# VH-VL binders against Myosin phosphatase Rho-interacting protein (MPRIP): the designs that were tried, part 10

Target 1, 108 residues: Myosin phosphatase Rho-interacting protein (MPRIP), of Homo sapiens (Human) (q6wcq1r43to150)
Amino acid sequence: KPIYGGWLLLAPDGTDFDNPVHRSRKWQRRFFILYEHGLLRYALDEMPTTLPQGTINMNQCTDVVDGEGRTGQKFSLCILTPEKEHFIRAETKEIVSGWLEMLMVYPR
Short names: E, the ipSAE of ESMFold2; O, the ipSAE of OpenDDE; V2, 0.75 times the mean of E and O plus 0.25 times the DockQ between their complexes.

## First folded at step 4 (VH-VL; framework fv_ofatumumab)

Design s54 (from b2 with light chain Y32W)
Fold by ESMFold2-Fast, scan of step 4:
Parts: C-alpha cells; sequence; structure tokens
Structure s54 (fold): chain C 108 residues (1-108), chain A 120 residues (1-120), chain B 107 residues (1-107)
C-alpha cells in the first residue's frame, strides 16, 4: 500500500558532484511513492499504470542526510544505502521536510 | 489540440521594459514546465528561461539573468516574461515552448513567436 | 555551458538523396539530445528526442543516432519539404543549449 507520495527531482544516474560540470546537470522530475513494505519507487508520472523507472529499498537505508552541502542544491537529501547514494530534492522546504520525516524511520 | 499564442512584442528603446505573454490551451498547463526560446534575425535558437509546472523553480540563461523574470498564472493558463533593462542584443523573435512529457527540457510544441526589437 | 557544433553549416543535396547531419557536444550529454526542423517563417518542429526516438507524426525517413558527444540525424531519402534548417539541442545540463544549425538546401 502507498503511504506517501509526491513530485521530487532526482539527480541523474552517474552524477559526480565532485565534478564541477556535473553540478550543472538537469535533475529529473519524477513522481515518488513510498510503500508500507519500505520500497520507494519513482516513475515519469503519478498514474497507477505508468511503469516505475526505479526503486530505492529503504529497508537497506543506512542514513538520510541533508544533501545541500554535497549537491549545491537547496532542499536536497542524500539517501545512503550500502551500494549507492541517492540524491533527491524538493522544490520547497515544506516538501523536503515532509519527505525527511517519512524517510527517517528507516535508517538503522 | 495544443495551442500556444504569444503576444506583447514590439519596438522599444534600450533600457526600457516589455512584458511578453503566452496563452496556452489544449493540455493540463499546471503539469508542464514551460520555456522561452528566442531567435535573433538570421541567427539560431537560444534558450532564455524555464519555469516548472508549480512555478517554484525558475532558470535563466546568463545573458538575461537579473534582467528577465519568468512567471506563470496556472488559473489563467498563461506564461509571462518580464524583460527589464533591454539591450540591442535582446532583439529577437521570442517563442513560448511546451516541455514534453512534463519537465525533460525538450519541446514538443512551440507558439508562433512575438517579435521584440530594441533600437534607438 | 555545453557547446553543440553542427556540421556541415550548409548541405546541398537533391530530392531522393540521403542526408547525414552531425552534432558534436563539447562534453558528454549522454543521450539527452533532441533534433528540430525549422522552415522559413515557421516555429521549430520536434523531430527526435533522447537521441533516437521519433516524435509523434514524424515520418520514418527521419532517424537519429549517437550518444555521448557525437550525434547524427539521417534523412534516408529527401522529400522536397525536407529542405529546411535543422538544430540539435541538449537537455542534460543547465543552461539548455542549441547547435548553430545546418541549412539543408536544394542543389
Amino acid sequence: as target 1 above (108 residues)
Amino acid sequence: EVQLVESGGGLVQPGRSLRLSCAASGFTFSSYSMHWVRQAPGKGLEWVSTISGSGYSTYYADSVKGRFTISRDNAKKSLYLQMNSLRAEDTALYYCAKDYPYDEGYFDYWGQGTTVTVSS
Amino acid sequence: EIVLTQSPATLSLSPGERATLSCRASQSVRSWLAWYQQKPGQAPRLLIYDASNRATGIPARFSGSGSGTDFTLTISSLEPEDFAVYYCQQYDYWPLTFGQGTRLEIK
């Protein structure tokens, strides 16, 4: 069952924030849905029939931290998993605060 | 039927201001990023500005940053470009363009354009 | 900013011939590249997006290929209505940028 959802911006796969050029990369606007089973899925839009483009397994999340210092983008979060860092950002402080509250229950 | 209609262009003196409008129809306006792209006489295309569907995020070409302001009124289905401190090099045909599918940065529909001439 | 360089600046061909247009990026834009056609007095028309996907209503004779820094637009057999200016555009980085255009003219 979905427990939270909304539009967020996702840093493109392979973005290296230590590379000055990559800091100018256009982030992708995607609809994110968090499910009770701990999977965070994103797709091109909010339609139930739209295929997910990717999944972040929050059950494997080790930390969720503020991303602004790393990405240079305000209202951004870094979701840390053993295999990969995921960077998302919201358009407003209120949106990112809501997501932080929902995602912070997962880190061990 | 997607339609974009620009207006507000004209002849203006350097240093003056002008506001362009774009009336949109045929799609859920508030769901899409919208763009302004210009083309100087006999020259190529130059991206000017982008606004997200919500209106919360705006982006500008360095050449217009601090002088131009992009805005939108989702209830009126209208896009605007407020152009201040106009320069001769701002002379161009200004196109309103719709993103596809929502906010990818390429443009599936364009308006007819409105001409801005900055001259003394 | 990412600079897109199109070549040749002008391509002179006859109807029925194959056209090959090049677009090179100063840095990798992955596959985030679109192609547009512009006829005199008209707004640009989207032809190709994501380097190789044809936009709705675009004839099969138009095809795009490439990734990274080198991209090609091919028109397999030119029709009279295909003589126009063609622009590439990247959307991997801010600011969004266009190439300077290739003018396809009748020989």
Scores: ipSAE 0.770, ipTM 0.928, lowest interface PAE 0.9, mean pLDDT 93

Design s55 (from b2 with light chain R30Y)
Fold by ESMFold2-Fast, scan of step 4:
Structure s55 (fold): chain C 108 residues (1-108), chain A 120 residues (1-120), chain B 107 residues (1-107)
Amino acid sequence: as target 1 above (108 residues)
Amino acid sequence: EVQLVESGGGLVQPGRSLRLSCAASGFTFSSYSMHWVRQAPGKGLEWVSTISGSGYSTYYADSVKGRFTISRDNAKKSLYLQMNSLRAEDTALYYCAKDYPYDEGYFDYWGQGTTVTVSS
Amino acid sequence: EIVLTQSPATLSLSPGERATLSCRASQSVYSYLAWYQQKPGQAPRLLIYDASNRATGIPARFSGSGSGTDFTLTISSLEPEDFAVYYCQQYDYWPLTFGQGTRLEIK
């Protein structure tokens, strides 16, 4: 059951923000859906028939922090999990603020 | 069928301005990033500018930053390129191009192009 | 800026022959590379995206391969309509960049 959703930009797989060249990498526009069970899923678009490209398990999230310092991109967030860091960003401050409120309930 | 039709090109003197338009049809315009790509006579392709579907994000080639402004009107299904302080090196055929599938940065459909000649 | 270098600049072949066109990136672009065909007086046409995926309606004789910095477009058996200019384009980094093109011409 979805509880939140919207378009966000996702840093491409393999992006290393400690490598200054990677800060110019083009982020991928994906439709994100947060489900009641804590999975954050993303796909190419919002169509029900579109296969998801990936999933972030928010139940394993250790922290959600501001990403601007690491990525060089405003309105970006770092979602920390034991497996990897996930970097997402919004096109506006309002969008990223809404997502931060929804995602901040998971870290402990 | 997807169609992109450019207009607004012409002969203009250095330092002047031109506004290019691209009329889109056959797809949900507001869902797609749109691009301007130019080609100087006898030369290759050069990416000029990109605008996201929402219009909130814009990107420019260094050669045009501060002089060109990309914009869109999703209700009219139109893309624009405002070109100020034109230089001889801006002389080119200007293509409107559609992203695929939405905002990946490669172009599945192109318009016919509109010619901009900057000459004294 | 990622520089894409295409080689050769001009490739002279006859119909029925195999064409192999190269595109090299100054830095890794992973698989974020597309190929376009442009005929005189026409807009470019998308052939390949994500290095190896054939675009809709593109004949099976066209194939793309490679990843990272080295990419190849292959036309297995040239037809008369294939003689055109071919461009590679990366979309991994801003700014988006194209190669300078390879002209495929009749011998």
Scores: ipSAE 0.791, ipTM 0.925, lowest interface PAE 0.6, mean pLDDT 93

Design s63 (from b2 with light chain Y91F)
Fold by ESMFold2-Fast, scan of step 4:
Structure s63 (fold): chain C 108 residues (1-108), chain A 120 residues (1-120), chain B 107 residues (1-107)
Amino acid sequence: as target 1 above (108 residues)
Amino acid sequence: EVQLVESGGGLVQPGRSLRLSCAASGFTFSSYSMHWVRQAPGKGLEWVSTISGSGYSTYYADSVKGRFTISRDNAKKSLYLQMNSLRAEDTALYYCAKDYPYDEGYFDYWGQGTTVTVSS
Amino acid sequence: EIVLTQSPATLSLSPGERATLSCRASQSVRSYLAWYQQKPGQAPRLLIYDASNRATGIPARFSGSGSGTDFTLTISSLEPEDFAVYYCQQFDYWPLTFGQGTRLEIK
């Protein structure tokens, strides 16, 4: 069951924020849906027929922290999992605050 | 049928201002990032500015930062480019362009352009 | 910014011949490259996106290939209407940048 959803910007896979060139990479605008079972899925748009592009398993999340210091981008979050760091960003403070509230229930 | 129609171009003196408009039809305007791309006489294409579907994110070429402002009115399905402190080097045909599929940064539809000439 | 260099600047060929146009990026743009065709007095027309995907309505004779820094646009058998200027464009990085163009002219 979907419990939250909205447009976010996703840092491209393989982005190294310690590399100055990568800091100019264009982030991908995707529609994110958080499901009751803890999967966070994203796709090109919010249409029911649009195939998902990827998934972040929030059940494996160890922390959700502010990402601005790492990414240089306002309203960004880092979702920490044992396998990988995921960086997402919102267009406004209100949007990122809503997502932080929904995602913060998962870290132990 | 997607259509983009630019207007507002003309002859202006250096240091003056001009506002370009682009009227869009045939697609859900508010869902798409929109772009301005210019082409100087006899030269190649130069990206100028981008605005997200919501209007909250804007991006500019270094040559126009601080002088140009991109904006949109989703209710009117219109894109704008406010050009201040114009320079001779801003002389170009200005195209309005639609992103594909939504906000990837390449352009499936272009208008026919509006000419801006900056001279004394 | 990412600089795209197209070669040759001008390519002179006859109808029926194969055209191969190159675009080289100053740094890897992965597969985030598009190709456009522009005829005199007209707006550009999208041909290829994501390095190799043909845009809707584009004839099968147009194909794109490459990744990283080296990209190619191929026209397998030139038609008279194909003589135009071709531009590559990267969208992996801000600012978005175009190559300087290759002019394809009739021999």
Scores: ipSAE 0.747, ipTM 0.924, lowest interface PAE 0.9, mean pLDDT 93

Design s9 (from b2 with heavy chain S33A)
Fold by ESMFold2-Fast, scan of step 4:
Structure s9 (fold): chain C 108 residues (1-108), chain A 120 residues (1-120), chain B 107 residues (1-107)
Amino acid sequence: as target 1 above (108 residues)
Amino acid sequence: EVQLVESGGGLVQPGRSLRLSCAASGFTFSSYAMHWVRQAPGKGLEWVSTISGSGYSTYYADSVKGRFTISRDNAKKSLYLQMNSLRAEDTALYYCAKDYPYDEGYFDYWGQGTTVTVSS
Amino acid sequence: EIVLTQSPATLSLSPGERATLSCRASQSVRSYLAWYQQKPGQAPRLLIYDASNRATGIPARFSGSGSGTDFTLTISSLEPEDFAVYYCQQYDYWPLTFGQGTRLEIK
């Protein structure tokens, strides 16, 4: 069951924020849905028939921290998992605050 | 049918201002990033500015940053480009372009353009 | 900014011949590259996106290939209506940038 959803920007795979050139990469606008079972899925749009492009398992999340210092982008968050760091950002402070509230229940 | 119709171009003196408009129809306007791309006479394409579907994010080419402002009115399905402190090098045909599928940065539909000529 | 260099600047061929147009990026743009066709007095027309995907309604004779810094647009057998200017465009980085164009003309 979906419990939260909305448009966010996702840092492209392979983005190295220590590389000055990569800091100008265009982030990808994706529709994110958080499900009761802790899976955070993202897809090209909000249509139920649209295939998801990726999944972040929030049940494995070790921390959710402010991402601005790492990415250089306002309203960004870093979702830490053992296998990978995921970077997302919102267009407004209100949107990122809502997502932080929803995601902060997961860190082990 | 997707349609983009630009207007507002004309002859203007250096240092003056113009406001370009683009009327959109045939798609859910508020869901798509929109762009302005220009082409100087006999030259290639130059990206000018982008605005996200929500209107919260805007991006500009360095050549126009601080002088041009992109905006949109989603209720009116209209895109705008406010051009201040115009220079001779701003002389170009200005195209309104629609992103595809939503906000990827390439353009599936273009208007026919509106001509801006900056000269004394 | 990412600079896209197209070659040749002008390509002179006859109908029925194969056209191969090059676009090179100053740094890797991965697969975030599109190709456009522009005829005199007309707006550009999207041909290819994500380096190799044909846009809706584009004839099968048009194909794109490449990744990273080296990209190619191929027209397998030129039709008279294909003589136009072709532009590549990257969308991996801000600012968005176009190549300077390749003019495909009748020999």
Scores: ipSAE 0.775, ipTM 0.927, lowest interface PAE 0.8, mean pLDDT 93

## First folded at step 5 (VH-VL; framework fv_ofatumumab)

Design c1 (from b2 with heavy chain S33A S57D; at its last look DockQ between E and O 0.94; V2 from the best seeds 0.81)
Fold by OpenDDE, look of step 5:
Structure c1 (fold): chain C 108 residues (1-108), chain A 120 residues (1-120), chain B 107 residues (1-107)
Amino acid sequence: as target 1 above (108 residues)
Amino acid sequence: EVQLVESGGGLVQPGRSLRLSCAASGFTFSSYAMHWVRQAPGKGLEWVSTISGSGYDTYYADSVKGRFTISRDNAKKSLYLQMNSLRAEDTALYYCAKDYPYDEGYFDYWGQGTTVTVSS
Amino acid sequence: EIVLTQSPATLSLSPGERATLSCRASQSVRSYLAWYQQKPGQAPRLLIYDASNRATGIPARFSGSGSGTDFTLTISSLEPEDFAVYYCQQYDYWPLTFGQGTRLEIK
């Protein structure tokens, strides 16, 4: 079952924040849902009929860190998995703080 | 039916200010990013500014940064563009545009525009 | 910024003919490319989004293709109402940018 959810912005796959050009890439606003079994899924919206566009397995997460230093974006987080890094950001400090609280329990 | 109605355009001298408004209806206004796009007489389309549904994120073209401010009132279903330090090159028809499907950066509905003329 | 270059600047064709319009990006925008139609005295109308998806209500004779840097808008058989100016627009990068437009005129 879902235990947490809300709108976040997701950096496009393959974004290299060391590349100045990529710093202007448009982040994608998606609806994120964290499930009790540890999957973090995101979709275009919150509608039940909308198919997820991606899933982050938080059970494999090795770290959740502040992303501002890497991305230059305020209220951003970096979710580290063995496969890749995922960069998400919220529109407010309060929102990202809530997500950090929910996600920081997973790193192994 | 989606409706976007711009207002506030007019003739002003360089250096003056003008405030454009866009009244929206027919959709859940706060769920969508909104945009201003302008078109100089006989020229192409130029993106001016974007504001997220919540209003927290704003984006501007370099040509208007520091001079223009985009804002919204979701309770009134209204979009605004405060234009300061106007220049001759700001002369254009200004369109209010709705994002599709929410905040992707392209536009499924446009108003008919309001004309801004900056001239001495 | 991403520069979108449309070609040709003007395309002169007759009703019933096939129209092919090009839009090239200065760097990859993946599939984040839209096409608009604008008639004199009217606001633009969305035709295609995500490079190849027709917007609601757009006739099947309109189709979009391409990815990365090269995109094409095709009108399989021109109708009289199709003669207008067409713009491409990318939304992968800030700032959002438009092509300079292709004017499709009646021959």
Scores: ipSAE 0.903, ipTM 0.963, lowest interface PAE 0.5, mean pLDDT 97
Fold by ESMFold2, look of step 5:
Structure c1 (fold): chain C 108 residues (1-108), chain A 120 residues (1-120), chain B 107 residues (1-107)
Amino acid sequence: as target 1 above (108 residues)
Amino acid sequence: EVQLVESGGGLVQPGRSLRLSCAASGFTFSSYAMHWVRQAPGKGLEWVSTISGSGYDTYYADSVKGRFTISRDNAKKSLYLQMNSLRAEDTALYYCAKDYPYDEGYFDYWGQGTTVTVSS
Amino acid sequence: EIVLTQSPATLSLSPGERATLSCRASQSVRSYLAWYQQKPGQAPRLLIYDASNRATGIPARFSGSGSGTDFTLTISSLEPEDFAVYYCQQYDYWPLTFGQGTRLEIK
């Protein structure tokens, strides 16, 4: 059952923000859907039939923190899981604040 | 069907300004990032600027930063390029281009372009 | 800025032949590379995206391959309408950049 959704920008896998060439890397605009069982899916558009490009298991999330210091991008968040870090960005402060409120319930 | 129609080109002296327009139809304009790409006479393609579907994010080639401003009016389904402090090297055919599928950075539909000539 | 170098600058072939066009990036763009065709007096036409996926309506004779820094556009059997200029374009980094083009001309 979806409980939240919206457009966000996702840093490509393997982006190293300490590498200056990576800081100009284009982030990918994706539609994110958070399901009540903790699955966070993203796809190319909001259509339910669109094949997801990937997922993040929020039940394995250890923290959700402000991302601006790490990424250099306004309105960004770091989602920390044991396997990897995920970096997302919103277009406005209002959008990122809404997402932070929804995602902060998951860290152990 | 998707249609992009550019206008506003012309002959201008260096240091002057022009505003280009692109009228869009045949798709949900506000869902798509839009781009300006130019081609100098007899030369290759050069990306100029990108604006996100919402209009909140804008990007520019280094050669035009601080001089050109991309904007959009989603109610009018129109894309704009305000070109200030024009130089001879800005002489080109300017294309309006639609992103595919929404905001990936490559372009599936292009207009026919509008010509800008900057000459003394 | 990512520099894309296309080779050869001009490729002269006859209809029915196989064309192979190269694009090299100055650093890895992973698979974030597109190919366009441009005929005289016309706007560019998207052929390939994500290095190897054909755009809607593009004939099967067009194929793309490669990743990282080295990319190839192949036209398996040239038709008369395929003689044009071809550009590669990367979208892994800002600014977006194009190669200088390869002109495919009839021998």
Scores: ipSAE 0.621, ipTM 0.896, lowest interface PAE 1.3, mean pLDDT 93
ESMFold2 (binder alone), look of step 5: mean pLDDT 95; pTM 0.960

Design c2 (from b2 with heavy chain S33A S57E, light chain R30Y; at its last look DockQ between E and O 0.92; V2 from the best seeds 0.84)
Fold by ESMFold2, look of step 5:
Structure c2 (fold): chain C 108 residues (1-108), chain A 120 residues (1-120), chain B 107 residues (1-107)
Amino acid sequence: as target 1 above (108 residues)
Amino acid sequence: EVQLVESGGGLVQPGRSLRLSCAASGFTFSSYAMHWVRQAPGKGLEWVSTISGSGYETYYADSVKGRFTISRDNAKKSLYLQMNSLRAEDTALYYCAKDYPYDEGYFDYWGQGTTVTVSS
Amino acid sequence: EIVLTQSPATLSLSPGERATLSCRASQSVYSYLAWYQQKPGQAPRLLIYDASNRATGIPARFSGSGSGTDFTLTISSLEPEDFAVYYCQQYDYWPLTFGQGTRLEIK
C-alpha cells in the first residue's frame, strides 16, 4: 500500500555529475510513490493507471545523503544502491525534508 | 479547448523594454511548465525561456540571460516575458507554448505569436 | 549546448513518395527528441515525442526512429498537406534547442 507520495525532480538515467556537461541535463518531473514494502515508484503523473517510468528498491539502499555537493542543486538527495545512484530534488526545503525523513530509514 | 493568446508585441527602439503576455485557457495552467519560443523573420525556431508550473524554476537561453525575465500569475492564468535592453537580433515572432504532460520539455500547444520588431 | 543538424535543408518530392528527414545531435540526447511540422503562417504542430511516439491526432504515415545522436522522421506516402517545414527539438539538456529545419516542398 502507498505510504508517501509527491512530485519530485529526478536526474535522468546515466547522469554523471563529475562530467560538467551533464550538470545541464534537464531533470525530469515525476510523481513518486513510496510503498510499505520499500518500493519507490515514479511515473509521469499521479494517476493510478499510469504505467511507472521506473522504480527504486529502497530495500537495497545503502545510503541517503544530501545531494548538493554532488549535483550542485539545493534541496537534492542522493539515494545510493549497489546498482545505481539516484538523484532527486524538490522545489522547497520542506518537501525535501519530508522525503528525507521517509527515506532515511532504509540505509544499511 | 486549449488556447494560448499572446499580446504586447510592437515596434520599439534598441535599448528599450517591452512586456509580452500570454493568456491561457482550457487546461489547469498551474500544473504545466510554460515556454517562450521565438522565430526571426524567415528563420527557424529558437527556445527563449521556460518557467515551471509553480514558478520556482526558470531557465533562459544564453542570448537573453540578464535581459529577459519570465514570470507567471497562476491566479490569472497568465505567462509573461519582460524584455529589457532590446536589440535588433531580438526581432521575431514570439510564441507562448505549453509543456506536456507537465514538464518534459516539448510543446503540445502553441499560440499564434506576437511580433516584436526592434529598430530605430 | 546541443546542436541539432537537420538534413537535407530542402527536400523536393511529389505526393505519394516517401520522405526521409534526418536530425543529428552533437552528443547523445538518448530518446529526448521531438519533431514538429510548421506550415506558412501557422504555429508549429507536435508530430513525434520521445523519438518515436506519435502525438495525438497525427496520421500513421508519420513515424520517428533513432536514439542517441541519429534520428529520422519518415513520411511513408506524402499527402499534399505534408509539404511544410519540419523541425527536430531536443529536451535532454538546457538550453532546449531546435534543428535549423528541413523544408519539404512539392515537385
Scores: ipSAE 0.716, ipTM 0.916, lowest interface PAE 1.0, mean pLDDT 93
Fold by OpenDDE, look of step 5:
Structure c2 (fold): chain C 108 residues (1-108), chain A 120 residues (1-120), chain B 107 residues (1-107)
Amino acid sequence: as target 1 above (108 residues)
Amino acid sequence: EVQLVESGGGLVQPGRSLRLSCAASGFTFSSYAMHWVRQAPGKGLEWVSTISGSGYETYYADSVKGRFTISRDNAKKSLYLQMNSLRAEDTALYYCAKDYPYDEGYFDYWGQGTTVTVSS
Amino acid sequence: EIVLTQSPATLSLSPGERATLSCRASQSVYSYLAWYQQKPGQAPRLLIYDASNRATGIPARFSGSGSGTDFTLTISSLEPEDFAVYYCQQYDYWPLTFGQGTRLEIK
């Protein structure tokens, strides 16, 4: 069951923010859905027929931190998982604050 | 059917200002990023500016940064380009373009353009 | 910025022939590459997106291939209406950039 959702921007796979060139990479606008069982899914849009492009297992999340220092982008978060770091950002402070509240409960 | 109609072009002297408009129809305007792309006479295509669907994010080519301002009115389904401190090299046909599928950075629909000529 | 270099600058062919257009990026843009067709006095038309996907309504004779830095637009058998200027465009990096174009003209 979905418990939270909305549009966010996702850093493209392979982005290395230590590489100044990659700081110019265009973030991808995706629709994110957080499910009650702890999966965070994202897709091209909010339509039920649209196939997800990726899933982050928040149950495995080790930390959720502010991403501005790493990415240089305001209203960004870094979701740390054993597999990889996921960088997301919102268009406004209010939106990212809502997501932070929903995601910060998962780190273990 | 998707329609994009540009207006506001004209002949102006260097240093003057001009405001372009693009009237959109046939799609949910606020769901898509919108773009301006220009083409100098006999030359190739040059990206000018992008604005997100919400209008919160804007992007500019270095050649126009600080001089041009992109904006939108989603209620009126209109896109704008305020052009200040115009230069001769800004002379071009200016296209309004719709993003596809939402905010990816390529363009599935284009207007017919409006001509801007900057000359003394 | 990402520089896209198209080749050749001009390609002269006859109807029925195969056309191969190249677009090279100064660095990898993965598959974030589009192709456009522009005829005289007309706005550009989207042909290919994500390097190899045909846009809606585009004939099957148009195909895109490649990834990273090297991309190709192929027209398997030229029709008279295919003679135009073709542009590639990357959308992996800001600023968005176009190639300088390839003019496909009738021999």
Scores: ipSAE 0.904, ipTM 0.961, lowest interface PAE 0.5, mean pLDDT 96
ESMFold2 (binder alone), look of step 5: mean pLDDT 95; pTM 0.958

